# VH-VL binders against Coenzyme F420 hydrogenase subunit gamma (frhG), part 19

Target 1, 258 residues: Coenzyme F420 hydrogenase subunit gamma (frhG), of Methanosarcina barkeri (p80491)
Amino acid sequence: TNKIKIGHVHMSGCTGCLVSLADNNLGLIKILDDYADLVYCLTLADVRHIPEMDVALVEGSVCLQDHESVEDIKETRKKSKIVVALGSCACYGNITRFSRGGQHNQPQHESYLPIGDLIDVDVYIPGCPPSPELIRNVAVMAYLLLEGNEEQKELAGKYLKPLMDLAKRGTSGCFCDLMYDVINQGLCMGCGTCAASCPVHAITLEFGKPQGERDLCIKCGSCYGACPRSFFNLDVIPEFENINEIIANALKEGESDD
Key: E = the ipSAE of ESMFold2; O = the ipSAE of OpenDDE; V2 = 0.75 times the mean of E and O plus 0.25 times the DockQ between their complexes.

## First folded at step 6 (VH-VL; framework fv_iscalimab)

Design n2 (from k50 with heavy chain S102T; at its last look DockQ between E and O 0.77; V2 from the best seeds 0.00; counts 0 for: pae E 2.6 > 2)
Fold by OpenDDE, look of step 6:
Structure n2 (fold): chain C 258 residues (1-258), chain A 120 residues (1-120), chain B 112 residues (1-112)
Amino acid sequence: as target 1 above (258 residues)
Amino acid sequence: QVQLVESGGGVVQPGRSLRLSCAASGFTFSTYGMHWVRQAPGKGLEWVAVISYDGSNKYHADSVKGRFTISRDNSKITLYLQMNSLRTEDTAVYYCAKRGYTYEPWFDYWGQGTLVTVSS
Amino acid sequence: DIVMTQSPLSLTVTPGEPASISCRSSQSLLYSNGYNYLDWYLQKPGQSPQVLISLGSNRASGVPDRFSGSGSGTDFTLKISRVEAEDVGVYYCMQALETPRTFGPGTKVDIR
């Protein structure tokens, strides 16, 4: 079985998404042992150049005043088969849309954009951070898409389709997207997480449903990423058990002969 | 029934200040952003300002930025517009407006308006 | 800012006849979700504005079916199939895609 090459590309962000991925613990180890090689990760590997990758997990937004970052993201697109925006910062800009100076307090860094504004992105994983499970599942499905049999590739395509469609929508994440994908689909449970996550106080709750102010929305995607129902693939519901079984089997611990 | 009632309009000289009020009823005021829209006599409609449900976030039109300030008191269920450094071009009927339900961007309710006349 | 225009600026219609008002925006009002963020308002003489159409084609509650909105992108039309005396007033289009919100100049509709 061939292992795919996965890279983690860190742009401007807090690395919370990578931490979330790491929270998979034994699951992550299993992925690295059997399915994927981590070929690029500035925080974990001493690799100075961006290698060829099957999947690039890109975390964070891009500072336009950081020329190296701008070049790196372009290089990432050139050297990757699949580019994944990992987390709401990479997807929609999130809190970085109104950041100045970045994480390293550089005042000259004043403009941050989601990666989709600079390169073509194949898959969005919204969240701040995304759940470990979702990141893991996407990794497994990416593997199946690339290395699986025809049936597995089809299933993986179906599973990833909603996240691919998100990438096609662009780099603006607004409350209207929640309305379209969650509320209008009857998936809203009135938890209020979206309202709590809004950095500009554009969302409230009334009668158990979110209320939004378009004029105040900066389309940062925080609400969408924070919503526990933002990712729900209606197309794979009939195959939900099968998908779970596939993932579970993929993550099974090897029979220790001990 | 939703009601919006503007007050505080009148005749003022240029450079003076005036505060408008909009008393709201018939809906959960504290869960809605609110808007001001104005209309000069015989002219069209002009958006003026918006304020978040808790008053923490505001936007003003460039024509009034630095001079006008939208605010609110949710305990009094009242929207305000503080108008400073008034100009003759600020002469208008001022309406408070409510957005629609959920994420509806249209204004579903308007007040009757209050007339502000700025003249020397 | 998005600039809104309307044509004609004035219209005189015989009762029972149809009327059509055009609205244009300086940029597309079509959002990625497939909706056009264009509203139509009517201001009757001596009254406050009232919403007629939202999102380009959605008739507001209580609005007669003789009113219809159409169009997409930058070109929109409000149609009144049979104009009645109560339809007299000034009609405004408004974009709600971006802040600041901007209105068209208005179209005055009178009855002959």
Scores: ipSAE 0.676, ipTM 0.879, lowest interface PAE 0.7, mean pLDDT 90
Fold by ESMFold2, look of step 6:
Structure n2 (fold): chain C 258 residues (1-258), chain A 120 residues (1-120), chain B 112 residues (1-112)
Amino acid sequence: as target 1 above (258 residues)
Amino acid sequence: QVQLVESGGGVVQPGRSLRLSCAASGFTFSTYGMHWVRQAPGKGLEWVAVISYDGSNKYHADSVKGRFTISRDNSKITLYLQMNSLRTEDTAVYYCAKRGYTYEPWFDYWGQGTLVTVSS
Amino acid sequence: DIVMTQSPLSLTVTPGEPASISCRSSQSLLYSNGYNYLDWYLQKPGQSPQVLISLGSNRASGVPDRFSGSGSGTDFTLKISRVEAEDVGVYYCMQALETPRTFGPGTKVDIR
C-alpha cells in the first residue's frame, strides 16, 4: 500500500491542535505505520526545511510582522497537494483576532490573519482544538481521496465536501453561519457550547435555542468551530456504517478484520 | 404581545444630559440584544447603539460615541440611553428596537418613540 | 460605513397600480452563507417603522403578498403589485451586513 506524505506546519498557534492529533494514541501510530509518513513536524516555520507534502496540516494564524512565517505559509502552499487549516486559529483567526491590544469588539486585520487570507486552502478542520476523532477521520479520508479505489475516492469526497466548502466560503466565521448551517437545518441539540465560546457575549440561549447579536460579532469563528454539528452532512448518513467500518479497519489492520 | 415603550424625552439646552428608558414586555428581554435608532424631524433613520443580552458588550455609532451610553437592567426589563453633552443635531425621535428571533438581524418590533429636542 | 441610496425619493401612484422602489448599496450585501443582508421597512404617517421584507426577499409575518423583494449584491427592488391607501408612507431599505447599520434616504409613496 502506498503512503502519503503529511506534515504539521506550525504558525501562530498554541500547539493544542497537534496535541489533539496526538491524542489518537495507538490510532495515530497505526495511521503512521500503514497510511502516512510524517515528513515535517516539531519545528517552527523554516523555509529551508519545508519538504514536498501530499497533505499539510497548518496550525495557527499568520503573524504579518513575522515575514519568515509569511514566506513559509506561501512555501507550504507551493509544496503541498492539499493544505488543511487545522483548528479555528488557522481557519478564522479565533482568539488571535484579539492580539492587537486595546481592540474594540470589531478588531481590524492588522497583525494576525487566518491562513486563508494569504494562501488558497483546500480543507478546514475547525475547533479549538478539533476533536482527535475528527482529525483522524479527515486523515483517513484524505488518504482514500489520494490513494483509494474509485468507490473509496467517491466516499472520501462526500465526507470531506462540507470541510472543503468551508474553505471556499472564506475566513470569517460568525454566529449567522452557525444559524444557517446548524439551527436552520434542525441540527441544534441545545448544548450551549456556542454561547460559552463567544468572547464578546453575543450569543445566549432561549428555551434551548441559541440567540445571537450579529452587530456585536467579531467574526472570529469560535462558535462555529466549537459546534460539533457545524459541518454535519446529512447526505453521508446512509453511508455512515461504511465510513465507520473503513476507519475502524484502518485503525486495527494487522491482526484481524474487526 | 411584544411591546416597547420609550420615555424620558423632552426639551433641553445644548450641553445638558437626558436619560431615556424603554420598558419591554411580551418577550424574554434577557436573551435579546437591544438597539436605539433615532429619526430627526422630517429626516431619515439613523442607528445609534446596540447592547448585548447581558449588558457586557456595547457598540455606539460614531456620531454619539463618547457622549451616549446604552445600558440595560434585566431585572427591571428596561433598556436605557444616557445622553450627555447634547447637541442640537441630537434632536430626534428616539426608538427602542428589538431584533428578530434567533439570528434575524432586522428590527421586528419598535417602540412608539420619545422626542428629544435640544435647543437654546 | 456602507452607503445606501434609493430611487425614486418620491413616488405618486394611482390606487390599484403597481409601484417599484430601487435600493443600491456601496458594496455587496451578499454574505458567504448565500443571504443578502438587506431589509425593507415602511413608516406610515405618524407611526414607527415596520419591517416588510427581510434578507432581500423574505416577506415578514403579516405582510400582504402584494409586497415582494428581489435583487442581489448591490441592487435591490421592492415591488408593490397593487398599491392601496394604507401603503402610503416612507419606505426605507437598511443594510444589516455590517455595523453600524445604515438606512437608505427613504422613498415617500403617495396615492392620487
Scores: ipSAE 0.488, ipTM 0.797, lowest interface PAE 2.6, mean pLDDT 83
ESMFold2 (binder alone), look of step 6: mean pLDDT 94; pTM 0.956

Design n3 (from k50 with heavy chain W106Y; at its last look DockQ between E and O 0.69; V2 from the best seeds 0.00; counts 0 for: pae E 3.3 > 2)
Fold by ESMFold2, look of step 6:
Structure n3 (fold): chain C 258 residues (1-258), chain A 120 residues (1-120), chain B 112 residues (1-112)
Amino acid sequence: as target 1 above (258 residues)
Amino acid sequence: QVQLVESGGGVVQPGRSLRLSCAASGFTFSTYGMHWVRQAPGKGLEWVAVISYDGSNKYHADSVKGRFTISRDNSKITLYLQMNSLRTEDTAVYYCAKRGYSYEPYFDYWGQGTLVTVSS
Amino acid sequence: DIVMTQSPLSLTVTPGEPASISCRSSQSLLYSNGYNYLDWYLQKPGQSPQVLISLGSNRASGVPDRFSGSGSGTDFTLKISRVEAEDVGVYYCMQALETPRTFGPGTKVDIR
């Protein structure tokens, strides 16, 4: 019955996460027609000040030298019910970690920080960019969490819990985490995407399995966000499959009278 | 069977240079980052440097930064440590080390070490 | 840099008896993934170091069951349930949480 207020807040990022959201095409149009108002997005909504929002999709890391960006991220937290770190730059810093210089990660070197170092973040959507489907699903689940009935709120909470747990873990995206969450859980399929995405060449493959040099890792989260299995666990994979089909059906129901 | 063999140690005067080598065998050298660790006579272990599998990225301990340079030649399956502006406190046995398990970052194989003595 | 300390620095043990070595770090070695980045090494006389325990408690391949590691955060313990003659040497703990990796001063273990 009611639409939620969604905004896209752009920090230090390439806009690729917004493009990924837009790659939902008709699905995005359906969401904006039936479920959500886009109340903030400097390229789409012609709003120049940060309004009250139900869900803030924040792309990019925060440059501490940009005083306005620091104020804007704090205002975003204040004016939003749910803050989502959209993309690996917002979650972990991603490539912006490399811009701090030196021969190692220096998170105390304050040029660029993931948004979770400055504000409390409710949900992570890592990736560079995250898939269009994952972004869509989080938006729909945020709608159900805020405006759904009790059964729908339970579904949304269950779907979002792994992403909320990522946010509680922190802002460091070490290869070590990929090892323990994916590779050691038997979820790795040997694709090599993690090694290809590593900007410091800390990751290689041997015998079809990734290995990493923690001493060279800058904690940028690129490998974690690029891995297609980083959100999966043997215990929850079937639930996510069912939820995705339920979401797809819900999005299609509004098309029945075309 | 994994083997690491260091060479190039010796007695040198302060301010001079040495180049250490570590010949590797028994594993796919080009897929592993490599490390140097040193041990002063009668003292404990000190980590010195690491180099990425392809040599594109390096990190040195502050005690040797700017004086030592880790490098590798994957075609010769050899790790190197170029040691410039040597000081008496650099006197140590130098080991090359290989990281083992993909998630347990311990050093699973070490060479026998090569002694570097810096004295007047 | 993370400072590592060990106690005792020297230990003489009757063969067949247990031994215990403590290691303390200046900062917590517990990472957000729940693992402690602390390794144990044995350097036998005239030899290079050999890994015994990784991540606080995981025995390396080929290491006898009599070696065990425990502890979390800043305090860690290596235990040898029955010391054998081949266990003589210097035992080091090493943190692998931060670069540079740092080692404890070592614990020399001798038998009677």
Scores: ipSAE 0.423, ipTM 0.771, lowest interface PAE 3.3, mean pLDDT 82
Fold by OpenDDE, look of step 6:
Structure n3 (fold): chain C 258 residues (1-258), chain A 120 residues (1-120), chain B 112 residues (1-112)
Amino acid sequence: as target 1 above (258 residues)
Amino acid sequence: QVQLVESGGGVVQPGRSLRLSCAASGFTFSTYGMHWVRQAPGKGLEWVAVISYDGSNKYHADSVKGRFTISRDNSKITLYLQMNSLRTEDTAVYYCAKRGYSYEPYFDYWGQGTLVTVSS
Amino acid sequence: DIVMTQSPLSLTVTPGEPASISCRSSQSLLYSNGYNYLDWYLQKPGQSPQVLISLGSNRASGVPDRFSGSGSGTDFTLKISRVEAEDVGVYYCMQALETPRTFGPGTKVDIR
């Protein structure tokens, strides 16, 4: 089987998502050895031009005053089969929605948008950062989707479907989405993480469930990304064991696979 | 039972200040954002301001921005509206309101209102 | 700001007859989650407003089933299947999609 080409595209952000990916340690090595080539990563590779990619992992939001970034994200879309918004910044803007100056402290940089406002995005991985496991799993599933047999492709499609559906919803992450995807599905455990993550203090807990103020919500997606149950939905749960087994097998150092 | 009771209304001259209060009871006040809505005599409803559960975040309508300030004291279970530089067009019944449960944005409870009259 | 309009502004109805009030918004109130962020309120004479319908079609607790809300996007309708004397007052639609919240001008409903 052929290895897929994966690129990491860094826009405006803290690179926390990339760090999270790296936290997979041996898992990441396994992915790079058997499933994927990292063909673009400004942090790790001396490649100046965005190459053709099977999967582009895009981290961060786009500063509109940075023309190079705007062009880069458009180029990324043109050169990639699958574009993944990696992290809540790329998905919804997150903390960059109210940022000024960016990471490089440039006051002239005033406007940041999630990448979906500029290009078509195929998959959202919300989180700040997303869990290492989720990023890894998405990479594995992306591989199976592209290079797997028919059964594997079907499974990968099912796994990625919720994240693809998130991308279809757009670049606004309202706490009301948590209500729809988590609370109304009986998946809320009352942990309070969503409330704690809200930068504008629009969410509280009452009676063990989140309560929100829509008028204060800036739709940044922080709460959605922070929720430990945001990925668990009725479409994924029935296949959870199978998916875990497939992922485990893919990552397993077996005598027959080495 | 949820109760909202506004007070502090009265007759004032233009340019003067007035502070309204809304005493809340019957629910966990500190977990709800609160709103002010006003109604000029014989006119419709106008949203005025919202404040977060802890008072750290606020929005005001453009018509009152820079003049009115919403605030709250959770220890006293009271919502406030400080009105400065009052104008004749600010004449209205002022209602405090709370949102509904489960992320629904509707106002499920309103106070009885307090009348503010700004006249020369 | 989202501009809300209502039609008619005044309505006189015979008890037992149906009534219909239209509300329009200057932009769509349909959010990506599939909900329309429109509320209906009734203000009875000498009273504070009270919610009737939320999210376009959800009847609030304690509201009689003769009240119903319908519509999506920019056009909404409140219907009263059989108007009663207690239904007299001013009806307001309100958008809750964006801040500031904005109300329609109100529809006065009287009994003939």
Scores: ipSAE 0.711, ipTM 0.900, lowest interface PAE 0.6, mean pLDDT 90
ESMFold2 (binder alone), look of step 6: mean pLDDT 93; pTM 0.948

Design n4 (from k50 with heavy chain S102I W106Y; at its last look DockQ between E and O 0.71; V2 from the best seeds 0.00; counts 0 for: pae E 2.6 > 2)
Fold by OpenDDE, look of step 6:
Structure n4 (fold): chain C 258 residues (1-258), chain A 120 residues (1-120), chain B 112 residues (1-112)
Amino acid sequence: as target 1 above (258 residues)
Amino acid sequence: QVQLVESGGGVVQPGRSLRLSCAASGFTFSTYGMHWVRQAPGKGLEWVAVISYDGSNKYHADSVKGRFTISRDNSKITLYLQMNSLRTEDTAVYYCAKRGYIYEPYFDYWGQGTLVTVSS
Amino acid sequence: DIVMTQSPLSLTVTPGEPASISCRSSQSLLYSNGYNYLDWYLQKPGQSPQVLISLGSNRASGVPDRFSGSGSGTDFTLKISRVEAEDVGVYYCMQALETPRTFGPGTKVDIR
């Protein structure tokens, strides 16, 4: 099978998501050796134009006052089969919704939007940053979706479905989403991470469970991204062992699965 | 049982200031955002302000912005509304209210209200 | 701001008969999670408001089953299957989707 083309597109924000991906260490090397070519990454590769890609990993939000960024995100959509919002900034805006001037202190940059407000997004990977494991798994599943056999494609589709559904929900990440996807599903551990992550202090813990203030929520998605149980695919629970085995085999050292 | 008791209302002249208090009991006050809602005599309900559980975040209705300030003292389990530059149209019964359970944003408990009358 | 309207503004009902109150919002109150952020309150004479319905159709604790909320998007209805004397008061709808929260003008319900 052929290696897929993956690009990392950096918008406005830090590079924490890319760093998280890199934290896969040998796993990342394995992916790059056997499953994917990194065809675009301004941080890691000397490519100046956005090429055709199978998967675009987009990190950060888009500054509306940066015309180049706006054009780049649109170009990304045109040249990519699958667009992935990597991290809560790209998914929901996250902390960038409070940003003025961006990382380079440009006061004229005043408005930052999640990428879904500008282009169609296929997959959300929430987190700040997402776990290395989740990013890796999504990459593997993306490969299987594109290059796998029928059974593998079906499995990959099931695995990615919750993240695809997140993308369909839109670019507003509300605490109510945590309630719906985590608390109401009996998955909440009462750890308080969501409350701690809330930039506007709209979440508290009461009786061991998080409570939200609708009036104060800016729908930034920080709480959802920070929740360790925000991504739980109920549809693939029966196949959990198989999925883990597939991923483990894919990442096995010294073996070419190509 | 949850109780909210407003106080501080009275008759004042336009341009004067007044501070309302809402004493809370029967729940963990420091974990709930609190609201003020007012009702002019014979009129409907009007949302006034909200404050986060720790007081770090606030929003005010445009009709009172710049004049009213919501605050709280969690050690005293009390919500406040500082009203400056009062106008005749501010005449109303002022209620303190708390949100309901989970992320349902309804007001599950209201105080009895305190009447503020602004008149020349 | 989201503008809320109600109809009728007043209603006189014979005890035992049904009543229906309409509430409309200037924009959809349906959120991506599938819930409508619309509440119904009753203010009885001389009392503070009390919640009846949350999220469009959720009956609050202690609220009789003769009260029901329905609707989605921009159109909502509160129904009382059999009006009782204790149901007299002013009914308000309130949107809780966005800050500032906004109330309807209220519907006064009296007993004939």
Scores: ipSAE 0.047, ipTM 0.624, lowest interface PAE 2.5, mean pLDDT 87
Fold by ESMFold2, look of step 6:
Structure n4 (fold): chain C 258 residues (1-258), chain A 120 residues (1-120), chain B 112 residues (1-112)
Amino acid sequence: as target 1 above (258 residues)
Amino acid sequence: QVQLVESGGGVVQPGRSLRLSCAASGFTFSTYGMHWVRQAPGKGLEWVAVISYDGSNKYHADSVKGRFTISRDNSKITLYLQMNSLRTEDTAVYYCAKRGYIYEPYFDYWGQGTLVTVSS
Amino acid sequence: DIVMTQSPLSLTVTPGEPASISCRSSQSLLYSNGYNYLDWYLQKPGQSPQVLISLGSNRASGVPDRFSGSGSGTDFTLKISRVEAEDVGVYYCMQALETPRTFGPGTKVDIR
């Protein structure tokens, strides 16, 4: 049939990304009724070995000293068509870069790695946590990429492209990435979220404009994932009505009754 | 206008200590990370240390780690370098430096420098 | 640490003639955001260093058009299209990609 197999793979994370997915409420129920089977989720299901999956949502970073986690992430890649780094911990390491003792500006003594350092990752969903809507939209677009017609697959590809490009770009996120992707593009609002999220106090604001001290950055990705515009997709703006209509139709039982 | 003025240099014997100061003006000192860079007589430039805008995070070059401590007092608008266990190879002109705006990592303003001479 | 080298270490030029200074790093300075984290400084006699070029090729404010930076990755060049008497001094390249920041050994430029 048309249902896809999804799983939630929990590495070294706080479960907050799974909770954000669950905050889609009835939208999640509709997805599980019509579009996807949840075939793996140790938090929510009794399946204890990693099955074949179409989409793996991986939350958390990988601890190198936890050999079961290292084996599980490798098995997840083998068993999955699409691997999604769900949340900034899986994408960049985020706060887990402080783990196992001291911090270094050159994180050469890390015990926790973003999943992309160990396996190929197809899609990033940054955030701590990402919004429920972003996770939902990625899930719908992943379904369309796998099971849609050619028009739907092309649209899904356009929607996912910035998130796929992040996965190809690497596992480091720093203020200098905001410089390129946000500030130079004229997208910065001066909200200060990047400064508030920086664990090494490398970022401040002056006159509503961010300033960053790259020399103190540990490349943890916290600021990048917290910025609402770090992966802004200009290419889907002309398609915005089509994308919204597809998602709305996917999340209801047919057309609305009078 | 931005101005950085170093002071506290002098002649000292090996093993002794000095404290350098850098008085800042013309910019919002409390929003910038600050750096020390040194230059041995007749030699090139060597980066020494950086401190975050609020003083909570610091990084020192390996050549001075454990002996030098960068610090700041935002209420006095002053950057400091505490130099302990001085060696003859620490003889240099010491500059304080300010990083440029946002994505300009270069040092856009430097002080005039203060000479530290460590000799027997 | 990233090792920076420069060539030549000393250069004597006739006023009005071009000059070219090379800088090489032990690893690529091109970051995934598309910038090369390489700066050029001039230290005039008796003065503090002053920035000329940022991020490989961006001329700093107030720097004359005769200065230009080029190159990418590990190899960079500073060019002075017509050297003037005020350009005498020591030119340094500096990488800002990785902490600690490191400088090249300097290129002393003299006028004949």
Scores: ipSAE 0.500, ipTM 0.804, lowest interface PAE 2.6, mean pLDDT 84
ESMFold2 (binder alone), look of step 6: mean pLDDT 94; pTM 0.952

